VHH binders against TBC1 domain family member whacked (wkd). Designs and how they scored, part 37

Target 1, 363 residues: TBC1 domain family member whacked (wkd), of Drosophila melanogaster (Fruit fly) (q9vgl8)
Amino acid sequence: MATAPRSLDTISLCSTVSSCPDRNGFYGGFQRTDKPKEPLSKAQIIAREKKWLYMIDNWSIYMSKNYKKIRDRCRKGIPKSVRPKAWFYLSGAYLLKKKNPNVYNELLEKPGNPTTIEEIKKDKHRQFPFHEMFLDEQKVGQIELFNVLKAYSIYNPKVGFCQAQAPIAAFLLMHLPAEDAFWVFVSVCDVYLQDYFIPGLEVIQNDAGILEGLLKKTCPPVYRHLQKHKVEPLLYMTDWFLCAMTRTLPWETLLRVWDCFLAEGIRVIFKVALVIIGASLSRHKVRKTCTGLCETLAVLRSPEEHIVEEEFIINNMMRLNLRVEDFQIEHTRQKARRAKQKAQQEAESSGSGNGHRRNMPTL
Below, E stands for the ipSAE of ESMFold2; O stands for the ipSAE of OpenDDE; V2 stands for 0.75 times the mean of E and O plus 0.25 times the DockQ between their complexes.

## First folded at step 21 (VHH; framework vhh_7nfr_2)

Design d2 (from j1 with T58K; at its last fold request DockQ between E and O 0.68; V2 from the best seeds 0.84)
Fold by OpenDDE, fold request of step 22:
Structure d2 (fold): chain B 363 residues (1-363), chain A 120 residues (1-120)
Amino acid sequence: as target 1 above (363 residues)
Amino acid sequence: QVQLQESGGGLVQPGGSLRLSCAASGFTFSEYWMSWVRQAPGEGREWVSSIYPRGGSKFYAKSVKGRFTIARDNVKNTLYLLMDSLKSDDTAVYYCAKDSYFRLGDFDSWGQGTQVTVSS
């Protein structure tokens, strides 16, 4: 009886809550770390900070003429001191805020949809419960989280609210003032994860096909294993993608991934997922122990610590050698596949149409 | 304690339809993804379908897409699976599963299952 690895949530609940937060504000949970960060020299940090500040002061020029430098610096990691400002600029949130003066405050005064408000209230306490900003309902983090999510639900009524948005908003509030976090959040939801949160969640269902196709290309043995055991991508990628890895990665890895994500877009999330899947199931011995759906998902849900380390993720993400064109090709392939499947289903449904329209009760 | 109880299984002919139900208790039903998973004789578990907690977002395995419909009633704390155009290959024990909070595929609780047999 293979003891099903305790869910990350169960592991986080059983984690010894320290009386003191770590350097990132965590009292417990899987994102708490006491490991010293491999110290860049103070001189290197200062030099990187200066470079970022200079880029930000000249942002329009760098984005138009020197995007490669921005990208490469994001891949190296953004210094902690400049990360909030860098994210505000990388996401385009600074332009959104500038174009929409006082809109956030106006949204705060609006009541919102009562159903959505109740949904947000139910979910807000579940976001980073071991972080100093979110420990209880009286903490500023939970208050601002409610405000940001409410404001967004009013701002974009087509989306309203999805549970997956809450950890993203909370993560942003750890780094940014509430209004700035709101505009970064708007950018993430409306641009980076465009239509991901629309009722029906069709985009992620489509992207599941893309991930599967890319996995077939990058790691054929793992692809075959997942096919053999009928482990479909939606079973492991849904929270990874919809939450932009905020609930999946160790803190330092998450920060580095977000530096890249804001610079390069959703392709970073695909690459990170491919690295995790590929590395977790790369060993033949591991695949042999994964005799079915649950065992395979357990391995994917609990990757070995070294697989989710910052340098491991970034280095292997870069080694995937997936170009923008590779994503476009796979997207086109999957679109054609879906069109064929839809046509087949329509043909089958039209052929069976001579039978009795039994009144399906409208559920 | 989380409890999941499946019902509605039975014997059906190929091309027939069945409706499965799963009564849920011991947790806030409307906050969790719910899933159907099946196991055919001598085979491993196979994911069938999942449904989002509050919205109408529904996911289906490739093998059942277009034939099965998942639904939920959050007032009644009940999960449903309407199975149309049943095939012999759909013969299995069908399990209701609760997913962990916003972690589709992380099944933290299971029902006892209900037998579905598709035979001529």
Scores: ipSAE 0.932, ipTM 0.976, lowest interface PAE 0.5, mean pLDDT 91
Fold by ESMFold2, fold request of step 22:
Structure d2 (fold): chain B 363 residues (1-363), chain A 120 residues (1-120)
Amino acid sequence: as target 1 above (363 residues)
Amino acid sequence: QVQLQESGGGLVQPGGSLRLSCAASGFTFSEYWMSWVRQAPGEGREWVSSIYPRGGSKFYAKSVKGRFTIARDNVKNTLYLLMDSLKSDDTAVYYCAKDSYFRLGDFDSWGQGTQVTVSS
């Protein structure tokens, strides 16, 4: 290609912005849509809203004695008007907030770790830059994003701040008031994505191995293609999992996936990933064009639109030939592999004739 | 614009060690994952290692884990790869690569590469 374009019209479609936001608040970016959203009548929407409000009013009973109803209704999609409240209950944040009065405000009054604060300030400007809530530093969204991330870093200093947490917090703030968003964020980071954000990022490395093993079962030709070109799972799944798909999926699909994720946990993220990987590389014609590492990664990064549509994702994740036992088997297999690798590395460190630590540049 | 300059390659005997450096400029180095990718003669590119933007978290390809160490100095804007226990199949051009903002595996900028040759 030429070193400079001949015309300013050669702008990427992903950088196109509009003078008015879409129905979800986006002025541009891949999550903006001009497609119509009218799948149900007003009467159908009201009926579903009534069912959800009744479940919320009887939440402890449904969670303890009829969880399958909650799960099934999440899979159908939560009506927009009740979704924030439903997420608040699904996550258990309503109990966290009730048991911890004034804790969020107390955390905001603390200074925080100066290094962590500077990291948060650098990353908050990058979250959903085409969304009306986050357009600039004067918008309430960026102020609330800083507050939620700062409060969390003080709340859980073992984690502090991980760059991947910023899009999750920003996403929650689009749906919930700041304190409610904080408690959902605490639940997501500490329960749903337990230990994902601890420095070292060891848990995502284990989950990459689990994903690879599951892919071998669900899509053997795709698995073999990735092995042939040495495309290791961390190269395509790290941000998918650490950001909980918030930077990966079209908006409406993302909302539906989160409806399921808050009900069923991390297995939903695994299943969505398997659908994307399988559908993107299932055709032999596509794999033939993927002649190496970078070409294969490009296909996984830019899935065809139909693959990431709501109903395709939801229906195909339900059709995967995977049971809870399959996840347990892979978890056990990866635990054994970690133990073996740890023992080998300890033996190599102590088995050197002089006990020297490995030579490496340090920060 | 983004510039990445590798150095430290050379000829080394099997079992030997080398340290590669990559000087970075034109972007906020501390905000991006950085990666090493290599290409052996007649082969495709192969991911070697990646490191979290602010340091501390390090990923390694299966073929190099336990032998190679990635590191970064965010004050000097420099990426490092310490290679120990080198084998003949480590012979390759080694590239410093910048990942796009928190998208590991999306290599948006590359260095010129530095040759590493492992030979008896």
Scores: ipSAE 0.859, ipTM 0.945, lowest interface PAE 0.7, mean pLDDT 88
ESMFold2, look of step 21: ipSAE 0.793; ipTM 0.924
ESMFold2 (binder alone), look of step 21: mean pLDDT 83; pTM 0.840
OpenDDE, look of step 21: ipSAE 0.922; ipTM 0.973
ESMFold2, fold request of step 22: ipSAE 0.856, 0.855; ipTM 0.945, 0.944
ESMFold2 (binder alone), fold request of step 22: mean pLDDT 83, 83, 83; pTM 0.850, 0.847, 0.847
OpenDDE, fold request of step 22: ipSAE 0.929, 0.929; ipTM 0.976, 0.975

Design d3 (from j1 with S30D; at its last look DockQ between E and O 0.55; V2 from the best seeds 0.80)
Fold by ESMFold2, look of step 21:
Structure d3 (fold): chain B 363 residues (1-363), chain A 120 residues (1-120)
Amino acid sequence: as target 1 above (363 residues)
Amino acid sequence: QVQLQESGGGLVQPGGSLRLSCAASGFTFDEYWMSWVRQAPGEGREWVSSIYPRGGSTFYAKSVKGRFTIARDNVKNTLYLLMDSLKSDDTAVYYCAKDSYFRLGDFDSWGQGTQVTVSS
């Protein structure tokens, strides 16, 4: 249709390429920005850096006795100079690396599953293609991306490789040396997004149901619109959650969301999603233009610039009146729903199902 | 360039079964989520099912879960939908759709569709 938006058009022109990178290393794409940063004085930056370095030097004490301070400082944003080290500590990767000397190098020496290796090679070219680190296969960034993904596939063969992991690993490599990035990546995949990448992708399906229930609570008119047009949450949230927003948000917003995500866990991704869904479809005039499935998905795919701005996302996720109990209530509801579905499927397959066989390939 | 061609539709009784096929060409098939989307007479399009690029993970709309099975053959570049326990409200044109790179729900290419009619 002439009115269908481009899938990657958010707040910048993805087709625009510059001869010089921006301050973050981008030559083009929607994550490039030529806009100046909000000013902090040199003294303010140094003061925040000192507070973070002191907290890192006393990490175990802060985690055990003053976690609220860690969380609050993450919500304010981590200074650029200390952010890589802060992420390394927030994720627990510092302990993983300490407990596993030389394991990353040992994994790199192993051959890996040939099919998995080919899948990784196909996907590594697609990660941040306008960023200076990943411009082509001869750049160190693409070499390190391959190595991290290969090492992980050997480290956790239950998962192997999921296509959504590539942008996460690439994003971490933009901030950390390869081995450090590997251990943060292990923590993200195995703790923060626990079981998300196991073949079957069953956990994301439960979380889609949780998101739908939370939306019903936080923004009923938007929930009703999505129900009316049969826009199920897997259609818009799967890449948001599996890629941890790395392909979804403008750069500065993404950094701030990850500062919170590594401190507070998956609930941050839920809250960011709820803000985007609610703000994108809150105006009745916008919902009137969403006459069906594809039109509604297009709005969610291309949110207005102000909705994905740094302070809008951070402030509105904190304003959501959602407690840990609200997430647990929805988790319990989805667990009951899946149990009912399993019982129904079991009854139908054993009771009287005499359908025709077909020559189907394997699942 | 991208070409998707559905087949296997037809007329069936309630409770019956059909198998739909979609032949794909013009892109690297195993790098993309593939989906089935249907459109009943007088209705908007409704998502039915999706399958992960390299197979092994399948998603189903609430209305078809437990009755339909999506599968793909990445050697033959073919997408399948096995439809069991068909009901009258499954009557629709069924479209094969390709998503953009790892962005489920961003249907960037469509087939011409195949008609499925379920009547008593």
Scores: ipSAE 0.830, ipTM 0.935, lowest interface PAE 0.8, mean pLDDT 88
Fold by OpenDDE, look of step 21:
Structure d3 (fold): chain B 363 residues (1-363), chain A 120 residues (1-120)
Amino acid sequence: as target 1 above (363 residues)
Amino acid sequence: QVQLQESGGGLVQPGGSLRLSCAASGFTFDEYWMSWVRQAPGEGREWVSSIYPRGGSTFYAKSVKGRFTIARDNVKNTLYLLMDSLKSDDTAVYYCAKDSYFRLGDFDSWGQGTQVTVSS
């Protein structure tokens, strides 16, 4: 019985697989970087590290009194050496772990749902296939990825498992020990991306309306273009939001975005999306070449390299000047819209029931 | 090789219903988002609906929401589109599309399409 070669969907990552990993552990793929990061001076790095360590040691007090400083430091980027610990505290995972001693280990001992287990097994090998931790099934990364996803599926049976969770869990495992990664993952799924992964994916559908409303406000020409070509947000935002940009952004940009995301919440993902959409379609010349759905989606799926650079994303995210109130307004608008749609559907369904009862001929 | 074959198109009156099918082969069907896209005469392609690989998560374009139902049978490797309350504006060639892994809207494969005509 010839085992049909699993068609590795060759993501045409024509990226030359190197024999050596980059500084982040990538042998290839779009997240591999050979570009030297413009180095902060060693003194600057040390100074930042000391500040973060001090904040972490005084976390409860610092978070309560000096959140703005934490936020601003996240926006500047967390030093690599302290980033794991910083994420563990920023996400609240340290409290979750403290409140739930040994729960992770207990979850590992449980069998889980057989269907969910098979789903996880199908998807785990597709996560960061060019990263040293995930190259094959025997690597610690894939083993721990399975464990974290299984554990979560048991921990939150309402969600179980969604494909989009796998890259998030894998991304966390690159930075954190498995148990710590699990609790950060719990926080991300249950708090930051609350109900995003529930069957039906209703939350992201709602958020699509919010994104569209915000885009109308921030980039009216781009909004009009997308409306003209009937390019709905779900067609480009689904993997961005459900995967928290883990499959979309270059690695350094992703790290910086996550520093902000864990500090400021899902609003960061909205802002990053708005920057990408706005910048990709900002030029009238580009919009003229996007004559339809597929062309427009192609531009959004393959943004120019400078658009997804770390400094470009962060600087333009800050320039959007979107307040919390702007999100609340759009949320309220979308809620009202959905309520109206539901009422219309109910009215149409109730109106069709009265017509057909009449003509049963009495035989 | 990925193959998608649509069927079920035809002529229907306004207010009528039609069921489209798409037979899929050449890939692991239950790992990919599947979508319906339509193209009316003289118009561009319009997204209609998408369905998550596993379970019942479904997305619909604003134009068809509440009237169309997308479904899949992962055992039969078949995608469906139930179209109710059809309107003249629903007249189009309907294409079955395979999305790339985890990328809704990244259509990497297409069927030949099936004609749907809504006319009195």
Scores: ipSAE 0.926, ipTM 0.975, lowest interface PAE 0.5, mean pLDDT 91
ESMFold2 (binder alone), look of step 21: mean pLDDT 82; pTM 0.836

Design d4 (from j1 with S109K; at its last look DockQ between E and O 0.62; V2 from the best seeds 0.81)
Fold by ESMFold2, look of step 21:
Order: structure tokens, then C-alpha cells, then sequence
Structure d4 (fold): chain B 363 residues (1-363), chain A 120 residues (1-120)
């Protein structure tokens, strides 16, 4: 069966459009919520804000001598008022901007690659269409989105533009002024998701293998089910990782995950993915209904609401029995597998004389 | 109206080659991941290969990697699958599928399929 009965994107499109934005700026879509969030007391919020501002004022000392405190406070959640500044420091964008005065404006003055510019224009209108910043092409948010993506394509021509970058840049513009958003975006694309967007998309393929190995370790029955039905990880994890969950999670969960992601790096994305996969398919009764490719993908694409709630995701990612060493082991295994695969393909191309592969029509 | 039409299937001997085509219309072809998915009689669907919207980046299932090549022509709105070193296990109906906007694995439209049979 080809039918996915329900998806997060489909649910978002069917949502009502309100005349007033929610607390996060959404007029509609799946990331809008009318459900109230019980806030901490005013005193608690002020106390957390003061702790964060003090840490930011002493950033280099905390990063070098007390990183554990930064990490722990990110895991608790960054206060809304401080979060943009905290992300700017967590990402290292503060240093990038300081080292590169005027570079963003200089990049904007350059014409850019015409093909890349047309690709950006086609994709920018699809980002967060129900958010107040991006409602239509005339909104400042869409203009700033174009500028950030154009500047980056010139800044890193080895990448140019990858379609998955647009939601990341748009997400950052919802929190930061354009130049600051640009430098956080550079850090995310070039450090956190290093080489993810280079044409060929080879790094995400390696990370799919790592995720599969980690799943085998953390939830063997789910791993075996996916193997049995030939559900390969690239099919469900590619947009999760390339877009850094920006199109996948409810808004409040997304903000909390990014608080952790900017502090701890790509391992957070792996852990969130493992929680979603494990919780969605851990029950044998659910696996019995997932008798094929499309049925299994539908379950992973539309996880039950409780699985993607803030505290479920944050608490369960921290409860995974995974250490840094487990990631390194899988990284080493995947690196070895790819090296052997490249050697075999070079031997087959040279020794086999396969003219069809060599002479494949240029498309 | 999204339409996908496969062609190029047929009977081939083990070790042989085939080239499948999928003509696409009714949507902006260059904006979507395109995929090949196959189904042997009495079996579930099996993902074969996918290609990035503007080309250049290709993914392959473990079972076909190194033997199959996916390609697309965004001027002609056509998806291709070049199959080399065919094995009996490759016998199936091959479907081209359109994914939703940048969501690989969300197969929202399918072709009617073309039969590939590998036997001596």
C-alpha cells in the first residue's frame, strides 16, 4: 500500500487559520498551539534569566572551566527572553561575527550564482507559511530569508544551496536579527552539521548507518523489525537530520531540543531520533500492524502526540544508555565500511570493464 | 493532476541490463525527491533508490548499491533507473514515486508500474 493515512504536514495544512497569532507567532499549521503553558513564577523566571545573563557575561570562563553547568542549564530550558542571545553564544556565532566585521553586508552586495539564486527564490515561499514573519513574499522575513541563504551560498560555494537549509535559516530569523542569524546559520551548517549539505549528501548517508547501529544497540526488536521489512533509515531520518528537526517537532519541543543541540551537538539529533523510533515501534502490537514499508513509515512520520511532547523527548533522550564512545564506535565502523565499498567499486570499474556504468547517459 | 508513467521493463537474463523511464507531469518536477520502489509478487514494497530534487545526490538501497544508477532530467521531467548486473531477486514491478516537499519516504503519488523479469 502507498497510502500514508496521516502525516504531520498534512495535519498542519488542515488546521484552522486564526486571526491572531499564538504565543510563538503562528496563525495556523501543526506548530500552532492554543493549549496554555503553565509558566514558572515571575520570580523563578527572573532568577533563571539572571543566571543566564551572568553566564553570558563570563562566557569564555564557563565554556573553558564549567561547561557542565552550561549544558545542564540548556537541558532545563533557556528562558524565552534570553534564548536568542544564548543561542548566539552557544553556537560560537559571537566570535564568528567579531572576526568577520562587515562580511555579511559585503556578501549581500555580490550578485551570487544565478542558478543558485533561482533555486533559493523557488524554495523560500515554502518555509513556515503560517508564521507571521513569512505569510507572503512581501514580508520582511521572506526578504531576510533570501538574503541569508544568498549570503551563505557565496560564503561557502562548495555547498551553494541545499533545499534543507531554508527551514533552518527561516527558523533562526524568527529569533535573531538577520546578521546574527546568518552567523548562527554558518556555525550550524559548517560545524554542527559539518559537510551535510555538500552535493552528494554523503555525510547523511554515513549518519544513517550510525543511527541504524545505535538502534540495534538501544532497541533490538525495533531494529529487527525494520530490517525484516527493508525499511532503511535514509527514508525516515533524512529530513529529520538535514533540517535539524525544524519541520518535525511541535514548536515547544523543537525549542528545547535546539537548546540542547547548540550545547551538545549532533548527538542530540541522534538521541531524539532514537527516542521517536523506539517509542513509536517498541510495542509488539504496533509492530504487528506495520507489515510493510509504507505502513511503517507512516507510524514513524506521525508519532503519537505524547511521544513528541517536551518532557518526554528531553527526559528520554537523557535516559538512553548511550555514551560518547558508542557514537565513536559506530562512526569508526561506518568509515571502515565506506572505505571498503569505495575500494570494491574502484576494482569493479577497472577490472569488470562495465561499459554501461561508464557510458551512462549524462542527465 | 499529478501523473507518473513508467516504461522500459521487460524480460532479461541474469547479468543483463535494463533502463527504466518515468514520465512526470502535473507538478514542478525539480522541487521533489523522486524514488523507485519495487514489489515482487506476494511481497511487500521495497525501496530501491531516490534522487535529490535538483539531481547530483543519490541514495540506494543496500540490495542494489553499485548495480543500479538513478538519474533525472529536469528539463524533460523524466526519472531514470539504469539497472546493471541484474539478478533473479530483482524481478518485480517497479514504480516511480513522488515524495512530498523535501520529505523523503513520504510517497504521495505513484505510477502504475512496469514489470521487470530476470530469468534465463
Amino acid sequence: as target 1 above (363 residues)
Amino acid sequence: QVQLQESGGGLVQPGGSLRLSCAASGFTFSEYWMSWVRQAPGEGREWVSSIYPRGGSTFYAKSVKGRFTIARDNVKNTLYLLMDSLKSDDTAVYYCAKDSYFRLGDFDKWGQGTQVTVSS
Scores: ipSAE 0.817, ipTM 0.930, lowest interface PAE 0.8, mean pLDDT 87
Fold by OpenDDE, look of step 21:
Structure d4 (fold): chain B 363 residues (1-363), chain A 120 residues (1-120)
Amino acid sequence: as target 1 above (363 residues)
Amino acid sequence: QVQLQESGGGLVQPGGSLRLSCAASGFTFSEYWMSWVRQAPGEGREWVSSIYPRGGSTFYAKSVKGRFTIARDNVKNTLYLLMDSLKSDDTAVYYCAKDSYFRLGDFDKWGQGTQVTVSS
């Protein structure tokens, strides 16, 4: 019985697999970086670390009185050494863990839903295959990934498991111990991305309308281009949003975005998306070459390297000048639109029912 | 080798219904987003609908929402498109497309297409 070669749909990013991992643990793939980060001086790093440690030690007070400072420090980037702890506190995971002692361990002992378990097993090997933690099934990363995803599926049976959750969980496991990663993951799925993973994926469909509305406001030429070619947001935003950019951004950019995401919420993901879309299609010359759906999607899927650089994303995200109110306005507009559509569908369905009671003659 | 074969196209009157099928082979069908894309004469390609690998989640273009239903049978490796309340503007070649792993809109394989004509 010839074992059919598992077609490793290796995302043939022909990135040369190195024999040595980079500073972040990657042997290859698009998230591998050999570029030296312009180093903050050691003194600057230490000063930032001390500030973060102080904030963490005084977290409740600092969050209540000085959220703006926390936000601004996240926007500047969290030092690598304190990032795990900072994420644990920013996400509220520390409170979840405190309120639920031993719950993670209890969940590990439960069998879970057999179907969900099989789904997790199918997906776990596809997560960051070039990272040292996830190279093979025997690596601690894949084992813990399975555990975290299983535990969550039992913890929140309404969601169970969505394929898009796997890269988020894997990403967290690169930074946090398994239990801490689990609680951050719970916070991300249940609070930051609330109801995103419910069967039907309705929330992201709603948010597609919001993104489109915001794009209309922030980059009208790009909006018109996308409308002209009938490129709907769901075709490019689904993996961006459901995976919280974990599969989309270069590693350093991703880390910085997540620093902001955990501080400021899902609005950061919207802003990052708007920057990518806007910058990728900003040039009239590029839009002219995008003569249709596929060409436009190709540009959005493969943004130029400078567009997804850390400083470019952060700087342009800040320049969008989108307020909380802008999101609320679009949310309200989309809600009204959906209500109208639903009412129309109900009216059409009720109108078709009255016609064909034609009298079958009693033979 | 990945293969997609559409069927079920034809001539239908406005207001009529049609069911398209796409037979898939050469890959693990249940792991991938699947999509329908159409192309009207003289027009560009237009996304129609997509379905999540494990069922339950379906996306529709604004133009077809409420009229079309995408479905999949992972046991039969078959994608379906139920088209109700067809309009003249729905006249197009309909293509079945395979998306890349968890990348909706990243179409890595296409079928040959099936012609749908809506005419009185």
Scores: ipSAE 0.921, ipTM 0.973, lowest interface PAE 0.5, mean pLDDT 91
ESMFold2 (binder alone), look of step 21: mean pLDDT 82; pTM 0.841

